VH-VL binders against o27280. Designs and how they scored, part 188

Target 1, 266 residues: o27280
Amino acid sequence: MDSMNVPEVLEIKRIVEESESVKTFIFSWDFRREVRPGQFVMVWDFRDEKPMSVSLIDPVRSEIGISIRRVGEFTDRVHGLSEGDLLGIRGPYGRGFELMGRDILLVGGGIGMAPLAALADEATARGMRVDALVAARTADELLFLDRLEAAGVNISTCTDDGSCGFKGFAHERLLTLEENHDMAAVCGPEPMMFQVMRILDERDVPAQLSLERYMKCAVGICGQCCLDDTGFRVCAEGPVFWSQELSRVREFGRYRRDPAGRRVPW
Short names: E, the ipSAE of ESMFold2; O, the ipSAE of OpenDDE; V2, 0.75 times the mean of E and O plus 0.25 times the DockQ between their complexes.

## First folded at step 7 (VH-VL)

Design L1 (framework fv_acasunlimab; at its last look DockQ between E and O 0.02; V2 from the best seeds 0.00; counts 0 for: pae E 12.7 > 2, placed apart)
Fold by OpenDDE, look of step 7:
Structure L1 (fold): chain C 266 residues (1-266), chain A 118 residues (1-118), chain B 108 residues (1-108)
Amino acid sequence: as target 1 above (266 residues)
Amino acid sequence: EVQLLEPGGGLVQPGGSLRLSCEASGFTFSRYWMSWVRQAPGKGLEWVSAISSGGSSTFYADSVRGRFTISRDSSKNTLFLQMSSLRAEDTAVYYCAKSYIGRAFDIWGQGTLVTVSS
Amino acid sequence: SYVLTQPPSVSVAPGQTARITCGGNNIGSESVHWYQQKPGQAPVLVVYEDSDRPSGLPERFSGSNSGNTATLTISRVEAGDEADYYCQVYDDSSDHYVFGGGTKLTVL
């Protein structure tokens, strides 16, 4: 159960440029406030508020990181900030990933690698074997490769244009990989996740997938992130769902609701 | 109908061995983690062992580690628990349980009684 | 080892609301599941992931989890609700499934 919290005004401690379009903002964090990979926070720039996944969880340094892709007005403003500037952070919210087993497959696309990077850190720290399929449109958009490698993750890359690794989509690359895992975690474009889930299901690999929907309140009261038919609230019951749950979600991989409530095809 | 059947219980002497079986039906067995959970007479539930969907990873409670072995045969939709070096404290009804969403168990067998007594 | 603490027993009159607690260190950060067990029967999942309800379970059953306490709430209690109830989590540090000690719910 998530409660509405007042945003805490935090200083940007560091900024890491992950790619041309992605920056990671690092904040001091009081870890009496638990945070799990897959959970999100609401980021407030004193004008607007947006949900962002936690991409770094560092209890040793007492820091968290939020990776933000530049995609609109809000993120443009945030990307214009510097170290020492302030942001409002409230959360964390939502259901995070649950780790089980001794080996796990991570499949991420674009900014979807953000929560998976945090999950990778946790999994490796627990002594799990981690394989990661990192997908992007181009080589320059592949995220967290050095970080994942440093953590001991076995990385496979996939790019739409073939500029790095397998040429094609993540699900296509996945089909070429024969090894099964105890569990999989998936995050990225919903069409990608849809295809990946199907393959994992066929292989009888338990999978968790992180959905992205328009979220406003983050506490399950506004209904903006409600999934059709099931009534699942992405901010409350998600954003991480098990494949069995998503199999019940008609809109998954097909469409989403825009801020006006209209169906928007993927 | 989703069902788990456990026929393998019985009486065994201390130090003895026993193999439990759990046959699954009504669901894709190979897709799910499986567990054994036991309940001593008049006592609560105690997790015993778990195995991943593919069978490559196994986990054991400290109380049974080194003595019990969990395995599965997907071709037969069957879960196994090989018990050795049995002790009186191992006396319990043993349930096989199917993993559901996350780390919960949604389907349970009827349970089979294992009695360890001289 | 991770420990879940439940009261040994809870009594409630028919039609009233029963609340069964499950205590654990920072349990609010864990996913809690609840099982109902009637005498001579196998456990039945009644709540999973803190507050989700399996298909077929009445809305009278609900769950919450925050801080150090998870709670199973049974509203409009019926005689048929008399059973033992167990909370359960997965301990990440030890890769153990952990059950509470169980609570006997008596319907007066």
Scores: ipSAE 0.806, ipTM 0.909, lowest interface PAE 0.7, mean pLDDT 95
Fold by ESMFold2, look of step 7:
Structure L1 (fold): chain C 266 residues (1-266), chain A 118 residues (1-118), chain B 108 residues (1-108)
Amino acid sequence: as target 1 above (266 residues)
Amino acid sequence: EVQLLEPGGGLVQPGGSLRLSCEASGFTFSRYWMSWVRQAPGKGLEWVSAISSGGSSTFYADSVRGRFTISRDSSKNTLFLQMSSLRAEDTAVYYCAKSYIGRAFDIWGQGTLVTVSS
Amino acid sequence: SYVLTQPPSVSVAPGQTARITCGGNNIGSESVHWYQQKPGQAPVLVVYEDSDRPSGLPERFSGSNSGNTATLTISRVEAGDEADYYCQVYDDSSDHYVFGGGTKLTVL
């Protein structure tokens, strides 16, 4: 029997190379287990288990896609897998994005575009206008551009090195973009999200931000995913938070924690 | 050039009324929170009132609540402060200020003097 | 309402480092902004978000914030730095902007 707390072993049906460091793994999925953009799954490689965002939700083909950036030993092992290989998946977990109004702004940095790509698909399917600010360090790390364009998303880009689009940080580009949006959805490195959140809050744009913390149990029992001053658990009360909820959190955007819980600067 | 200009100060008697205006240029006025900040002669800065980008939310210091009304007109790029039931302690230079990241104030007007005396 | 406390004055010799403090209960959880005001002029933002410097301001201006104290640091002080300095936060519990009482920096 399938349970959110016990991984189901699934076959990798397809692998899409999104960039040199990011692959999307496609699985068959029984949508009686509903999946919402912004929710995550725990991916188990039979040795270790890590949270990963859902980037594709396709009920017609009964498929989900999970985008994984190579950043360490676990993700290196997963990137070495082939179609037909097996992974354990449990979930989905967490609070997803809520859509409102007719116009949405997406602001994504790096792999943070993964849950936003899923949200873009849902928003366009509902007939919303979708504008996306896609940020990365370099042009080769801008994710999902062709997919977003095919979906009818209006794309603005920025890169730290200026190799594509605006040269600079996402929050600097945001100051120059049209501001007639009913809501925004933001996901990426916490320093980026902090700066973007403050701008959107000052502009009175309702915003939802998706956070990543260390997680193991995914149901809030182990306590590893807690935010500093609030006790919010990313896996239970998030990962998607309204900007008002995050504005009260001193830790957000200012530092992170290593696996031992020690504060380290970004 | 990015600037804020505050004509409209003056002398008024206690219990009187006065409306201040602040004309913005060089930035997209409708996208920023705006505030009024005052400074009594020889004293420090005191925040008076703020209004959200769309005008849907207004905020007031306790010292002025119920007597002052902040408003904005995005078609004219203008911020207003309607002051009523004025008191001697309202005598100050009034600045309009543009909100910035983190609720800082990055652009200030030159200030206009309001004097409340009989 | 939230209270910010600054020393009324600080004196420093030219070329030295000035440190101006802003005290508040758990101010380390707030974003602290700093303003310079010269006589007869409007305030000018010199540090925001604890430690960020506005475009065009000298790198000599820096800030820090932890615990109950935020600090504005002005290195290699020049005569032109003589001014009043104010710290400021936004208190989200009251929806109020709060300024410190100001610190007069004197360059001797």
Scores: ipSAE 0.000, ipTM 0.489, lowest interface PAE 12.7, mean pLDDT 85
ESMFold2 (binder alone), look of step 7: mean pLDDT 93; pTM 0.955

Design L2 (framework fv_acasunlimab; at its last look DockQ between E and O 0.01; V2 from the best seeds 0.00; counts 0 for: pae E 9.9 > 2, placed apart)
Fold by OpenDDE, look of step 7:
Structure L2 (fold): chain C 266 residues (1-266), chain A 118 residues (1-118), chain B 108 residues (1-108)
Amino acid sequence: as target 1 above (266 residues)
Amino acid sequence: EVQLLEPGGGLVQPGGSLRLSCEASGFTFSRYWMSWVRQAPGKGLEWVSGISSGGSSTFYADSVRGRFTISRDSSKNTLFLQMSSLRAEDTAVYYCAKSYWGRAFDIWGQGTLVTVSS
Amino acid sequence: SYVLTQPPSVSVAPGQTARITCGGNNIGSESVHWYQQKPGQAPVLVVYEDSDRPSGLPERFSGSNSGNTATLTISRVEAGDEADYYCQVYDDSSDHYVFGGGTKLTVL
């Protein structure tokens, strides 16, 4: 068995068109290698390598899914692939979500729903009640609705333009929620997550949030995903953080670093 | 099975008092806002009162403010509506309702009839 | 207080599409919910937050909301769809839940 740090060349078993810009690539997976919702893998197209969240974990079919949004050159190439084509996958890496309690709230924005969809599957399989706030800019960008519904998730949609569900942002929708949960899991645009976290903290709802940063090594060595002041490595100590941990992270919700290490405001 | 049961209705004279109860089962009662909604015979739905999950916040329709009191007992999974100074126009089927997304009501009791008459 | 206006009645033939409107000032900026009530029964949530469907509701039920009008659409109407339908919002300014006057849907 190869080291988890060596990419395994895998055949794309299936491709699911999630939206115009998002595809889920499904691979056969040996579940002797455990994978948790919230963890990520490094995807290698033999030219470049990018971190991607695991969006599907299916032990029955011995499959995992990786949802990828088309946003740049790498993802453009990957989106050009077909079933039967090959990709390099190494991992999984990072800290995934922890489940606790009976009731869980998922708040996801855009492609941030990818890891949350996997978490929803696990939570429902455990008999938990799952509520999901699914946010996107427009109705066409809402992800995994049918999948979540089939899993028994109680769904609320939120769109910036009001084309589906609540008109507005996720944190605004959350303010209208007349319920508390045992825990929350949040993933999406960082400004969204920042606002959502504040609301959840005010309500004393334990929350886990998945951060996105530029990752190069995925093994906590290169430091490119290191958060300012704290020294947290998103690839090692994260990407899933508790709200209490993020409260210590000054840059959270304010800025990130680009591949050149420059500060980029949100 | 999710259920709301409302056993407290009945006949009362004008100026009288009555306490309604709503017993919840099948969900974590303490996590949800609850409301009372009433429907006069042959009329539409009218929101009466609401209470936050922890009971710290209460809300009332203008038509019942100062006369009705909403409360809850989490240990008994029960919602209450204490009605006083009842009027003929308070005659209605009273429903307890569980909050859902966006301040909708996804679970309703079967309702209990309150008749205010001399 | 915020006011929601519904037509008193709507008639539709079986298999056709019924549209029930709910008017309100700038209602498009509000989250509108819809309830079905059959005679002698409690209301049932059929659409929430303008266009979301509760679990178990058929796809025939849909909703939209823009401008000053929210609309409940019932496609391929069945005899069993005959009921009163109510729209509902929450008015933040007054902290009131507000219902429309209700619409009687008759299936011809």
Scores: ipSAE 0.326, ipTM 0.751, lowest interface PAE 1.5, mean pLDDT 94
Fold by ESMFold2, look of step 7:
Structure L2 (fold): chain C 266 residues (1-266), chain A 118 residues (1-118), chain B 108 residues (1-108)
Amino acid sequence: as target 1 above (266 residues)
Amino acid sequence: EVQLLEPGGGLVQPGGSLRLSCEASGFTFSRYWMSWVRQAPGKGLEWVSGISSGGSSTFYADSVRGRFTISRDSSKNTLFLQMSSLRAEDTAVYYCAKSYWGRAFDIWGQGTLVTVSS
Amino acid sequence: SYVLTQPPSVSVAPGQTARITCGGNNIGSESVHWYQQKPGQAPVLVVYEDSDRPSGLPERFSGSNSGNTATLTISRVEAGDEADYYCQVYDDSSDHYVFGGGTKLTVL
């Protein structure tokens, strides 16, 4: 068992501005170390280290892409970097998505579309039909639409303010869609994922959900990251879970924990 | 329509055995944990046994451990309870129940009466 | 093992609000579920995860859970609400499902 994992320092090869607040950082990658959609990497800026989902997996150019939303001091510093600057990368870690059947639904909120964009590329390459429900607060925050369209994904959008597509939340939009899918993959804000998961369960659609909110560490930095009631470690047993695994977790969608371990509402 | 059906019940002597079955329809049986819950005449509900969706984990109340065996057959959408070494206090209506969010039970059968009496 | 305590009975006039309690040590940290059982019938889930309703259940049914007490609230009580009501949790310590003793709701 590896008791210590040191980040490899890699050059930022290319930066793609996905929106005003989201950038994709592209690195060279040796694909003898396989990367699967839904896995994460730890990104080290020489001060702090944060988990980030892989959004681009390109074996042809030997590249991976990591999409990062500017939300705090760490991500502000990373957003200030340029092509040629250095970041530490370790991984990949965690359990990725498993594809089944021929017809997949993707439901993504905000930056949660990042791992789903990688999954869409794989599903499309396998000849699956891919429907994506892409959610955001406003039209300018909808991510990866051009990329998904170019891949042949059937896109439905929703925005809180109605500036693009359905006006409302992702789960409300999902209720207006009468489709049978062989599976679904869901990633986004935990309250959204909870509501979407309930609808998919009522429709008897197998669903996998990525809990990026709880990916604080890989082995060797903080030991174990556990969910209430089950002892699931997000970095080892997840970040991707089947919906039935999560249906038994009191914490999921109901509350979070503060640094003292107290339950607080979302 | 989602249903759980427990055909008939039975009269059995103390020390005897009985196998209960519960047939599921209208949902993907193999996705869900299942349980047996019983209710003695004039009494409340008592959880008896549970089984994971794939059948790899089984759980028993202390009152029945070692005497009852829960199982499932996903090809027939059927849940079973093999009861042995039956006692008078096992007399109850036995319900099968489907797991739901938060470890609730959202779908219940109509129940089958098991009477243990000489 | 974990014990859930319910009053044996609650009486309420039609149109009033009934409150049925479920006591347990630190029950506020558990997900509490509620079942209605009419005579000769199987239980029916009416509230789950403290306060959520299954599809098709009336908004008159609601729940809360904090501290050592969970409460099922039935607003605008009707004669058809007369039934036994059970609370239920899953107890991590015993790895068991636990039901309360039940409360008979009588509509006067």
Scores: ipSAE 0.006, ipTM 0.563, lowest interface PAE 9.9, mean pLDDT 85
ESMFold2 (binder alone), look of step 7: mean pLDDT 92; pTM 0.949

Design L3 (framework fv_acasunlimab; at its last look DockQ between E and O 0.01; V2 from the best seeds 0.00; counts 0 for: pae E 18.0 > 2, placed apart)
Fold by OpenDDE, look of step 7:
Structure L3 (fold): chain C 266 residues (1-266), chain A 118 residues (1-118), chain B 108 residues (1-108)
Amino acid sequence: as target 1 above (266 residues)
Amino acid sequence: EVQLLEPGGGLVQPGGSLRLSCEASGFTFSRYWMSWVRQAPGKGLEWVSGISSGGSSTFYADSVRGRFTISRDSSKNTLFLQMSSLRAEDTAVYYCAKSYYGRAFDIWGQGTLVTVSS
Amino acid sequence: SYVLTQPPSVSVAPGQTARITCGGNNIGSESVHWYQQKPGQAPVLVVYEDSDRPSGLPERFSGSNSGNTATLTISRVEAGDEADYYCQVYDDSSDHYVFGGGTKLTVL
């Protein structure tokens, strides 16, 4: 295995509390190792290892950020860490987002906004017009709004309970937006992404979507993140896919496989 | 059948203008980025210009910027390349090409020869 | 501007394996596509996204990409494989499609 596959023990430089359930951990990064929005790293807390999307890429400060939602034992431990504590980081892995055109639509749900926030920074830095539809269950769970605004992103919000912005789901809000973009990037709950993709396809908007699957090796050898029928490995051929690729993926928006290999419906 | 047809080539004098067209069939034209790629006689492929699916964004190689204009008409499934201030070095077979996932070209026209000569 | 470098020519005997390289700075981080062009014909996409094959292309065609070199591999080369081959990337920084200089594959 290449040296890049060995976790580098890094000190948590800074922690940003994004919401009640989401924290961004910032690390010093050697940018001789390139990282792209949409790529992920494996985070090791010396007990377990989990894939996490890169949410911040700052070449000026030589920093990257990883946003982690508190959802289980591993993330509970990580959320208990403080600045100055250590984590193992290996990567980056996977295929990141590609940028084309002059205007881009970002559609994100919950923690799915993490990679999109990084993409937004890159897109705006390149002079692209960025519109972002940020969705969450409630206003308190909307992520990166201030950051996106500061970057010059035009934001539209959507909440399930109507506590902020459009009341409803992201795809419903998208239906009310008539403007088309040169391309779209989507990340969030898979049912959301599925619906959003359909709308974008109907509108002839090229779209990339970031999938989430159970990952173990991150290097395409264990097969745990293999998609049915296609053989796509989310860690290698993804996690970012074009909509045309996902159209070939039967399980997309329908089910996933758990660590035991059983189908779990969305 | 997926097809791209380029009927608009010909002979033009230096400094002249020429408009190429490319008619698409067999696929949803409006869904895809389109490009023009040219090939000078005995030379390699050179990307010339690109346009986004909706036509809102256009891109040009440095060699043609300011002289060429790419456009599209979805109602006619047609791609255009307006060439002006033509130079001898613009002599080439011009291909229209359909994008595959935006960043590759999976469908090509048969090409049309543009000759710039006095 | 991003530059792709190909050898001008590669020769191979029938039945052998041809390897055509495409060099570029950190090209391994890019998606590389390959085209076959026979004399008097338009280019044909033979490999996309480093290693994927369009439908209808034989398995003899494969691609890889790592570091600074992408490679098109044609196994069990046939006379019909004689053509020019071009690698291509999309350069995000300049919004340009970039082609290599092309490689003439001769089947001996």
Scores: ipSAE 0.487, ipTM 0.815, lowest interface PAE 1.6, mean pLDDT 94
Fold by ESMFold2, look of step 7:
Structure L3 (fold): chain C 266 residues (1-266), chain A 118 residues (1-118), chain B 108 residues (1-108)
Amino acid sequence: as target 1 above (266 residues)
Amino acid sequence: EVQLLEPGGGLVQPGGSLRLSCEASGFTFSRYWMSWVRQAPGKGLEWVSGISSGGSSTFYADSVRGRFTISRDSSKNTLFLQMSSLRAEDTAVYYCAKSYYGRAFDIWGQGTLVTVSS
Amino acid sequence: SYVLTQPPSVSVAPGQTARITCGGNNIGSESVHWYQQKPGQAPVLVVYEDSDRPSGLPERFSGSNSGNTATLTISRVEAGDEADYYCQVYDDSSDHYVFGGGTKLTVL
């Protein structure tokens, strides 16, 4: 019953519309299966199975929230579901974020804010000072702002079109922010993460970055989540990596892989 | 229906105070920066004050800094402007406005008149 | 601090092209937005981000921005286009929104 490799069929308890393209699906969860910020789950709609971001980890209410961006046929089908409908969930899998020090910077792009929102809750519960740079293309796509502000997180925003906060890319906004943090956690589009990683490395800020890769087995057997030149498997050795681990990966920030495994440019 | 409604306004003596409100509907209020923009009779548009989506940052034109206070209540989808130490030059129609791409304003209220006169 | 300058008025015959200018120091580096305002009404956004149109605005409304001048262009002007037009930017250095003085478009 508790096997990580067997999906548990769960009822959707509540759906929160985070934006036009992002919904959070909330499930009752037995926390004997512990979940850490930065770990992922596999969501099964009885036809296909995809890795998804966990944005809410609430042992008191025995709930998890899984944030899903509509980007294709699988996520379109899931977005069409209602309270009471069923999904299969297996996991959690992977290496989560490690908190250190007392001051943390979060840098999130789009849906990448989902695992960082969960991390912000843990960091604030530990009494850390949390600064968040929340990035999106438009104001409508900035995620979790009210939740972060209510938790006492110091928020900076940027949008590609300037509709809210700094007009420009996350790494451009980062250059204007304070440089004194004990660590950073980064999640978002891989080109954004590459540029942010370079700045943080130059500032000597220890950084952990969460990667998205196509995966099937979630336990490292099938190889579909591998990074070139290192043999790192996103599902087993990641999805969270230290910046030093990623600095040796030639494909990071340079190209991605489609579902067939072919290299395509960012 | 997407709209901004500004009840309030009225006649106030110089040195007096008045609070304006603006109730939003038909869009996700908490996601957007909001502003107050005023227009004196026969004159052009003048931005007065702005507030970030979460309310943590507030901004004021030099002409009103220290006299006006902008705030918002996300639970009631309402924007406020507390005006004090009012002067004759504050006489204007006051609009609330929603931020849009590039820091444009795409949705405007119909405005409410504030008259500062003895 | 940042100043936007507009001509007080522009007159145009129906069917012709109106051009309304907005001058500012290095305004070509700013995102410029344009509003139409008819008497007794709230402003309406007609161009944003220099040249983009809001949904529902006809293609005959267009904009450009370079150097020290941004321009709102209304081709095939109709009587219903008679209004005051304002340009606007956001000034990053002051965190202020700035409007031009307005231009009254008269359709003869």
Scores: ipSAE 0.000, ipTM 0.407, lowest interface PAE 18.0, mean pLDDT 84
ESMFold2 (binder alone), look of step 7: mean pLDDT 93; pTM 0.952

